# Ledger of designs, part 11: VH-VL binders against Rho GTPase-activating protein gacHH (gacHH)

Target 1, 179 residues: Rho GTPase-activating protein gacHH (gacHH), of Dictyostelium discoideum (Social amoeba) (q86l99r1233to1411)
Amino acid sequence: SNKESLPFRRDVIEKVINHLRENSLDTEGIFRLSGNMESVRGIVKSFAHGEPNLSFEVHNISNALKHYLRSLDPPLIPYEFFLMLLDARKNEDAETIRNIFWKIPSDNRVVLTLLVDLMVKISENSNVNKMNSKNLSIVFGPTILKPRTPTLDRMALMTETQLQCGIIQTFIEDFHYIF

## First folded at step 24 (VH-VL)

Design fa3 (from j02 with heavy chain T52S)
Fold by OpenDDE, look of step 24:
Structure fa3 (fold): chain C 179 residues (1-179), chain A 117 residues (1-117), chain B 107 residues (1-107)
Amino acid sequence: as target 1 above (179 residues)
Amino acid sequence: EVQLVESGGDLVQPGGSLRLSCAASGFTFSNYWMHWVRQAPGKGLEWVSFISDSGSVIYYADSVKDRFTISRDNAKKSLYLQMTSLRAEDTAVYYCAKDKWDAFDIWGQGTLVTVSS
Amino acid sequence: EIVMTQSPATLSVSPGERATLSCRASQSVRSDLHWYQQKPGQAPRRLIYDASTRATGIPARFSGSGSGTEFTLTISSLQSEDFAIYYCQQWYDWPPTFGGGTKVEIK
């Protein structure tokens, strides 16, 4: 995993998401299967420079996006919304999740909307690409939604992670209501 | 050849602990999600636990939550299940299973765990 | 959880005959339905995945069909080695769940 913190670049993310929307919807295991690590690192580096290199196979590009998002600090979903979202998920409160989403800073909200839209499109073609909402949530849950301070309790951490994934799954399945 | 081999099954008393291991070979272990599935004697199959490729995402069946711990060592190509507070109803053959697109394409031979006083 | 119901619990069939096994989901699982075969003293083996795709090495006499909530496993001509328990399984949603199994036995 890429441990380097990279700056949030809305323009780059949008270009990458658009590319994946056009080229990855029928790709088996998109965002799940690993690419070539050397290529992935190179692509991530191109993100940092402001011009994404999209001349690679989609698994490399999707993994680059995943690694890039994971490296963001703060995360795509800022830290201050983490506990609120988890609590809302615990209570199965989609309305509260929606309300929290719309409090997210504009640039983050726009990118999140584009990203989840991509996930929705992917999930709709899950019979081909094998990436339904559940599988996508497993991939992106701990990637874009993180606590400021990780819990040290193992059981609590597992519960937390499940809630993270659950929130992403809610984003995908209730996209039109939330976004 | 793709293969999973479980070990660690034993006879233990109620309240006891046991650690199961699953050794993987023939495939890139670190790229695959893994599961534990168990089968009580003469009964059907029951999913037990899930762990993602990096180990960052873990799920448990309600029946084993807070008692079992799934983990993996990708360098050793190994999957583990730490079981605590074992109960009679935990008696089963425990299988490790390789995930492929939400199906279990490869199964180990299983290891028997017997919980009895 | 999504409850998987298999029927019949036991199916008695003569060698050479057609066997039809049913699997019903309490809610739609789309095509995320898989079938396994388990012989006595052995681990389960994947037969069919994604409702209708035959796994590698599985004889052509095995076929799967269905989508949503109703699924069928068919053995066109039962062979002696096909007497076993068959399970369906979904992981469309948490948790992964299995049917209760159908035991195919010799008539």
Scores: ipSAE 0.909, ipTM 0.948, lowest interface PAE 0.5, mean pLDDT 96
Fold by ESMFold2, fold request of step 25:
Structure fa3 (fold): chain C 179 residues (1-179), chain A 117 residues (1-117), chain B 107 residues (1-107)
Amino acid sequence: as target 1 above (179 residues)
Amino acid sequence: EVQLVESGGDLVQPGGSLRLSCAASGFTFSNYWMHWVRQAPGKGLEWVSFISDSGSVIYYADSVKDRFTISRDNAKKSLYLQMTSLRAEDTAVYYCAKDKWDAFDIWGQGTLVTVSS
Amino acid sequence: EIVMTQSPATLSVSPGERATLSCRASQSVRSDLHWYQQKPGQAPRRLIYDASTRATGIPARFSGSGSGTEFTLTISSLQSEDFAIYYCQQWYDWPPTFGGGTKVEIK
C-alpha cells in the first residue's frame, strides 16, 4: 500500500461535485484560489475514507477535490486512454475524442460527465466567477490525464501538458457533442 | 508591499544565452500564475511566456518557443527565464508580471536584454 | 491569435480636454479586455480591467466601455500626469495579446 495514492470512490466524487454545482457557480476564482491547507488535508482524508465532510468554506472543498483527483492511481481517465486522446487532440478530431470517451469504463464516464458539466456551468458564469474554459483547462488538464510513466524530457513534457489542457478545453467547449 | 524585481539583463551576442530572474515579495507567490512580457525599444508590449502556480502548465509565444525556458521556485519566491539562441529581435526590456483574472495587476521594473554583435 | 488594433496611434489633446482611445479585437473577447498606462521609463500600470472596472487607486476621470470586439478608454479631463502610452490587452484565449498602443501627447 502506498499512502501517496488514493482509492477511486465514485460515490464520494459524485457527492463533492454535486455539492460544488449547488454552491460554487458564483464563487470568484473557484478551483484557482487556494484553501486553508489544514482544512484541505482533513477533507481529502474524509474522501479517502468514504465519508466526505463538506461542512467547510467552498474553496477548501474545491481544493480538496483537485488534490483527491491528483492522488488517484489510476487517474480518472485511465492510463490506456492517454496517448490516443492526445493524438486525437493534436489532430483536432472531436469525433475521435467522443468515441474514446464512450470506451472509458462506466463509473469513470459518469464522474467525468458530472465534473465536465460542472466546468461548463462555471464557465457560463465566468463574468462573475472569473473562470472561463481556458482557465479551467489550465487547472484540470494535468490533474485528470496522466501518463503511466512521466517523461523526463522537458520539451516532450511541455507538449504533453499543452495537449492535456487542450483535451479538457475541448470537453468543456464541445460538451454536448462529446458527452 | 507587493513587489516584483527582475534581474539578469545584459549585453550578449547573437546565439548567446542569458538567464533572467524575478524575485517576488509581499504576496503568496505560490498561489499565482506568472508571465514574462517584453518590450523592444520604442515598440509595444509582447507576451512571452506563462507558468501556472504549481509550474505544471507552461506556454510560450511562438517567437520564443524551444529557445526560452520559463521556470519557478515557489520556496524561493522566484520566477526565471532561461534564454538560448538569442537573436537581435529578442532585444527588449523583460518584465515579470502577476496574473490576476487574465490581466496583469503587478509588474516588475523590467530588465534590459540587448542582443548585438 | 486574437489581434488587437488600437487607434489612433497618436492622440494630441490639450490639458483639461477629453481623450477617446479605441481598441478593436479581431474576434469577440466578450468583456475580457484590459487597459494599461505606461509612462516613460516605467512599467505598465493596470487602469481598467474587464472592459469597464477601474483598478484600485485609478482616478474617476478614466473610464472604459465596450464589449465583444470594440472598446473605448475615455479620459474625461486630461491632467499633466496623463500624457503617456495606453495599451489594451486580452487573454480571452491563447495567447495573451496587446494592442499597438496609443500615445497621448500635449497638443
Scores: ipSAE 0.719, ipTM 0.883, lowest interface PAE 1.3, mean pLDDT 92
Fold by ESMFold2, fold request of step 25:
Structure fa3 (fold): chain C 179 residues (1-179), chain A 117 residues (1-117), chain B 107 residues (1-107)
Amino acid sequence: as target 1 above (179 residues)
Amino acid sequence: EVQLVESGGDLVQPGGSLRLSCAASGFTFSNYWMHWVRQAPGKGLEWVSFISDSGSVIYYADSVKDRFTISRDNAKKSLYLQMTSLRAEDTAVYYCAKDKWDAFDIWGQGTLVTVSS
Amino acid sequence: EIVMTQSPATLSVSPGERATLSCRASQSVRSDLHWYQQKPGQAPRRLIYDASTRATGIPARFSGSGSGTEFTLTISSLQSEDFAIYYCQQWYDWPPTFGGGTKVEIK
């Protein structure tokens, strides 16, 4: 698509994650249920401008965060780490995943740590909110990992996406080892 | 009111192809993850494939990967299963199923695929 | 992958009596365990989700219990319409898996 990419704003993402940590852990279907599209679009614009407006129902805020992260270019996990993370996941190599994580630039690493910590807290309360590590990995896998050049092969793209989800699931389940 | 209706099941020779369709109504199709589940005659239930609400995440059972392709058209409220290189062991009733918090809360009536000479 | 094992394969019970069906997971699925009823020639119907919560419209004689790796479905007073095959299912982790089923026969 020709959709304009959005700037990475660490301070904005930290504020949004902190708000969700305080307000979303008991919310059924958080990050999975839809928000109001008009509200979500407006909230995303406020993120991009550096002045996040969080005076909305929590599903609108969680959807805005997903949309914002999906629109980053470069993505939260920079492009140069994509293939090595996928290869490490394909080999089921959590030690290598950890080593790669610590090579990610510090601003991205801080945000990723806060985001995955939020996902851990949500998954620990999944009996209430219905979002375990597997559910969250489906939501966030293609959101925060992207290739610089997407594959043209449909089957390869699907396998690639499964590995992206696996990386996120590993981050959540092995949080204290990796982070 | 809430309904899933499968179609496209047929008698097909080994090595052949079929496309199954599932029409959804009575709920916001684009908000839900969807599955295909099959059942060979006289046998138990076997999960076949998954597709996320946007279609961005797709998984297959090992028994059908490389041969089956799941897809969805959210504008048409439709789920599809393109089957190729069909084998006798693919003979089954194929169900379209709606995901609700890791369970399948709505099932279609099923469509029978028979693979034989 | 998480293997679901159901027992017994067949259970013969007189109407009005209790039926108890077992489902065992090869590793913990916490409470992410669901039960379905399937009558001949019909699609499965969800009975119980999250181990113990009855689905809408399911009679109170059906109850589920258990957590972790061991689960049961109980039919407290078997009715003639309860003749069916019952399946347990998990999707705590990939892939979703079903048990082999328990056929409940009216004696």
Scores: ipSAE 0.752, ipTM 0.889, lowest interface PAE 1.2, mean pLDDT 92
Fold by ESMFold2, fold request of step 25:
Structure fa3 (fold): chain C 179 residues (1-179), chain A 117 residues (1-117), chain B 107 residues (1-107)
Amino acid sequence: as target 1 above (179 residues)
Amino acid sequence: EVQLVESGGDLVQPGGSLRLSCAASGFTFSNYWMHWVRQAPGKGLEWVSFISDSGSVIYYADSVKDRFTISRDNAKKSLYLQMTSLRAEDTAVYYCAKDKWDAFDIWGQGTLVTVSS
Amino acid sequence: EIVMTQSPATLSVSPGERATLSCRASQSVRSDLHWYQQKPGQAPRRLIYDASTRATGIPARFSGSGSGTEFTLTISSLQSEDFAIYYCQQWYDWPPTFGGGTKVEIK
């Protein structure tokens, strides 16, 4: 009920992603290692107000981006696309995943494209930064893609979790086909 | 000192339940992905389950995914494995293991689960 | 799932000799391949990660090589404490899997 939802600000997210593209590709454990929680909360607040403060160590910026994306309601991939994407992933159907991506509202698509492009570039340098497509999918699966109503069934939750990560992994690995 | 200590292994009958615990110390537990790995007596290693640092991503081996539940409590620096509908083939030493760059850098001493009538 | 096959199952080696252990993946795991040593009654210990990087505190006589589907662990001059079971492990993709192990015995 008293969940603080953060506003979707395309221009803020673009600035943060561009900053990370310039500053994170050689960073070990980027998006996986923790930041300073106090700093992260302050940075997220700056994103929400439209004035991103990027004068922080890179792990604080990456954690703030994750937190901001988790706090969006509706999420970056709007709720109505959740089940369609999971079903397409279950059937290993990259063509259908591509078709669904192009139905997502255009502002969300631009942000998704920039975000997944960043993940592709990070994964291409995984020998240095230790973050391959599988690792990034674990980090971003539940961040971007979530159901309107979480399931209470343990078996269904397991399947959803695996499919959420699989969709992100597909986005990264098949980027040039899907995007 | 960095360590993981498992507990809760016991002798149970088929169909029974057990809860395994793993206490972590000497590192910031909440920063790390964690696994359970088991080894049947005289046999090789078998991965059982994964949980991410926040607990938001969970995976199971096919052999256990409808019977076992992994969880963590980061405030208590503890990892858990709730086991139900236990079978003879679940008899093993169960290890908790710390993930580091897709390998397991720290292992506990293991706790023995025996499923026998 | 990616099947990891180790050979031989048992390797008999004289002290001071070189031991060579093989690990084969059913599909490419690139360099996401790791080696462990397990002595009787003990938990496994990580030796090598990312195919060729020695873990901290592991003696220089242990070395790893390979990429893709074929990997080798070499022990250049076997010591008494090296007689153990060795496992390879991948987590290039789900699920993480181990090889069946190679038992290194004194001969």
Scores: ipSAE 0.707, ipTM 0.871, lowest interface PAE 1.3, mean pLDDT 91

Design fa3 (from j02 with heavy chain T52S)
Fold by OpenDDE, fold request of step 25:
Structure fa3 (fold): chain C 179 residues (1-179), chain A 117 residues (1-117), chain B 107 residues (1-107)
Amino acid sequence: as target 1 above (179 residues)
Amino acid sequence: EVQLVESGGDLVQPGGSLRLSCAASGFTFSNYWMHWVRQAPGKGLEWVSFISDSGSVIYYADSVKDRFTISRDNAKKSLYLQMTSLRAEDTAVYYCAKDKWDAFDIWGQGTLVTVSS
Amino acid sequence: EIVMTQSPATLSVSPGERATLSCRASQSVRSDLHWYQQKPGQAPRRLIYDASTRATGIPARFSGSGSGTEFTLTISSLQSEDFAIYYCQQWYDWPPTFGGGTKVEIK
């Protein structure tokens, strides 16, 4: 996946999240099932240009958001917080995770809050949409939380990825405490 | 027809290594999360490992962590389990299982791994 | 981990009789509870998913119910082919876990 980095657009992300909040909570496999790639690419392009095209089916929109977030450089959660969060997760330290979150730049923090809030709402309806906190964390862990330098060691990478997912799961499950 | 077929099970000595394979057919393999599940003789089912559709997310049971390696080749529609430092307690029928909304909707026939001195 | 407890370990029933199997989770798994049937020498087969939905090809005599921490698999009228071991399974949280199984045997 050698995708070009796209600019961070808070306003666009907020619009997309709001749209998904209203239209995707009962959608089976939201953020997990693939959309039409051509449509997804087009939607992602619209994000980059500042006017999100939300006239598509929700799987296309959700996948577009996922791909867009994945392409951000720096990631939605900036690189400088990566190791600190992983360490906190490793120690099962929700308080430290909360403290780290509140050190994240304001625009990123706002978007992250909205995104996780959406995940919470989705997870609450997981009996219908099949996307519980665990499943969402698998999808978003490596999407919004990444190291600056790729981890080459396979074992380290596996541990890293598990911690990434774990952090997202913590965000969802302890939302009111952290955010 | 949706099908999973395991292979590679054998008799090995403790400390030995073995690689299991699972061949998938009848569905878009690259779109699905996959699991390994094992069953010791006369015992219940035990989850072993998970791998996401792209292979980017991997989990292991504590009992096999650092000894087993799960991988997949989506082009070949294949799932693998590399086992090292095998122990007697690893003796089991190993199943590959397709994930569907946290359930295992498709199972292979299983392949027997016996670890014995 | 979420511990899945099945009861009873063995259930003796007569053909045509109703069988009720229980599965308990140590924590809520909502409806992410699945049932499998396993016959001797065979791989497990998905029987019920999402607590109450029958898998394709599963007879109507099989039904699942429950949510949260308490689940039940019911066989309304046991047939000869239904004698097997039944497992419940969750993956609401890591790791996926199975119950110990309930062996349904002929009384």
Scores: ipSAE 0.917, ipTM 0.951, lowest interface PAE 0.5, mean pLDDT 96
Fold by OpenDDE, fold request of step 25:
Structure fa3 (fold): chain C 179 residues (1-179), chain A 117 residues (1-117), chain B 107 residues (1-107)
Amino acid sequence: as target 1 above (179 residues)
Amino acid sequence: EVQLVESGGDLVQPGGSLRLSCAASGFTFSNYWMHWVRQAPGKGLEWVSFISDSGSVIYYADSVKDRFTISRDNAKKSLYLQMTSLRAEDTAVYYCAKDKWDAFDIWGQGTLVTVSS
Amino acid sequence: EIVMTQSPATLSVSPGERATLSCRASQSVRSDLHWYQQKPGQAPRRLIYDASTRATGIPARFSGSGSGTEFTLTISSLQSEDFAIYYCQQWYDWPPTFGGGTKVEIK
């Protein structure tokens, strides 16, 4: 895995998402199954340089996107929205989640919208690819929504991660309302 | 051969603590989500806890929340369940279960936990 | 949570006869429905996954059907080794939940 912070490249992310939209909807375990780590690292590097290498099979590409997103600092959903979203999720307040989403910077909103749209499409074909909204939320929750400072308390961390996943699940299941 | 082997089951008093272990073999443990499932004597199956492949995502049943702690050591191919503040209703055979696309494809033989005065 | 309801609680069947077990979900789980067999003193064994796919090593006499909220496990010709308790399970949403089980016993 690549833990170094990489630059945010909207244009690259959009290309990768479009590729996955066209080539991964019927792929079992998309975003969940690991790829070849060497290939994944190479693909991630290509993202940072502005031209995504999409010549690999979809598990490597999806895994690369996941790792790339995880490495972003700030994350795809900026830090200032983290606590607000968690609080909204605690209160099962989809309206507040929606309002928070629309306060996110425009480039991040666009990418987030495309990414969640892809998740929606994947989840709709979960009978084939085995990635329903719950499974996708487990994968992406801690990937794109993170605190500025790591949570050290075990119980707090558990609650936090569940809320992270819950927010992503809400994005997927209430996509048309939020986005 | 793919298998899971639980250990650590014992007789404990109410309020006591116990740590269960599950040893995995025959598959790439670090690539799979894992679960604990329990079964009280003469009763049905009850999901207890979930942990993702990296351990970053954890869930508990409401009945054990704040009392049980699930963890894993991928290097040792082991799954753990730390139980505290044990109650009589926690008495059960505890199974380690491997996840495969939301199903439990591999089960251990279970380890018995008895909570009694 | 999604409540799984199995019926009947007990099913008495003669060897060689057909057994039909039902599982109902309180809300749609699509095809994320799985069946397990448990014999006395043994751990559960996965029987059917994704509503209708037999697990490895499971005889052809076992079949699963259904989608959404209604599911069925069928044993076309009951064998002596098939007398056991059968559980259905979903994990379409949190938390994973099991049905109460159906005990298949000798008539």
Scores: ipSAE 0.919, ipTM 0.952, lowest interface PAE 0.5, mean pLDDT 96

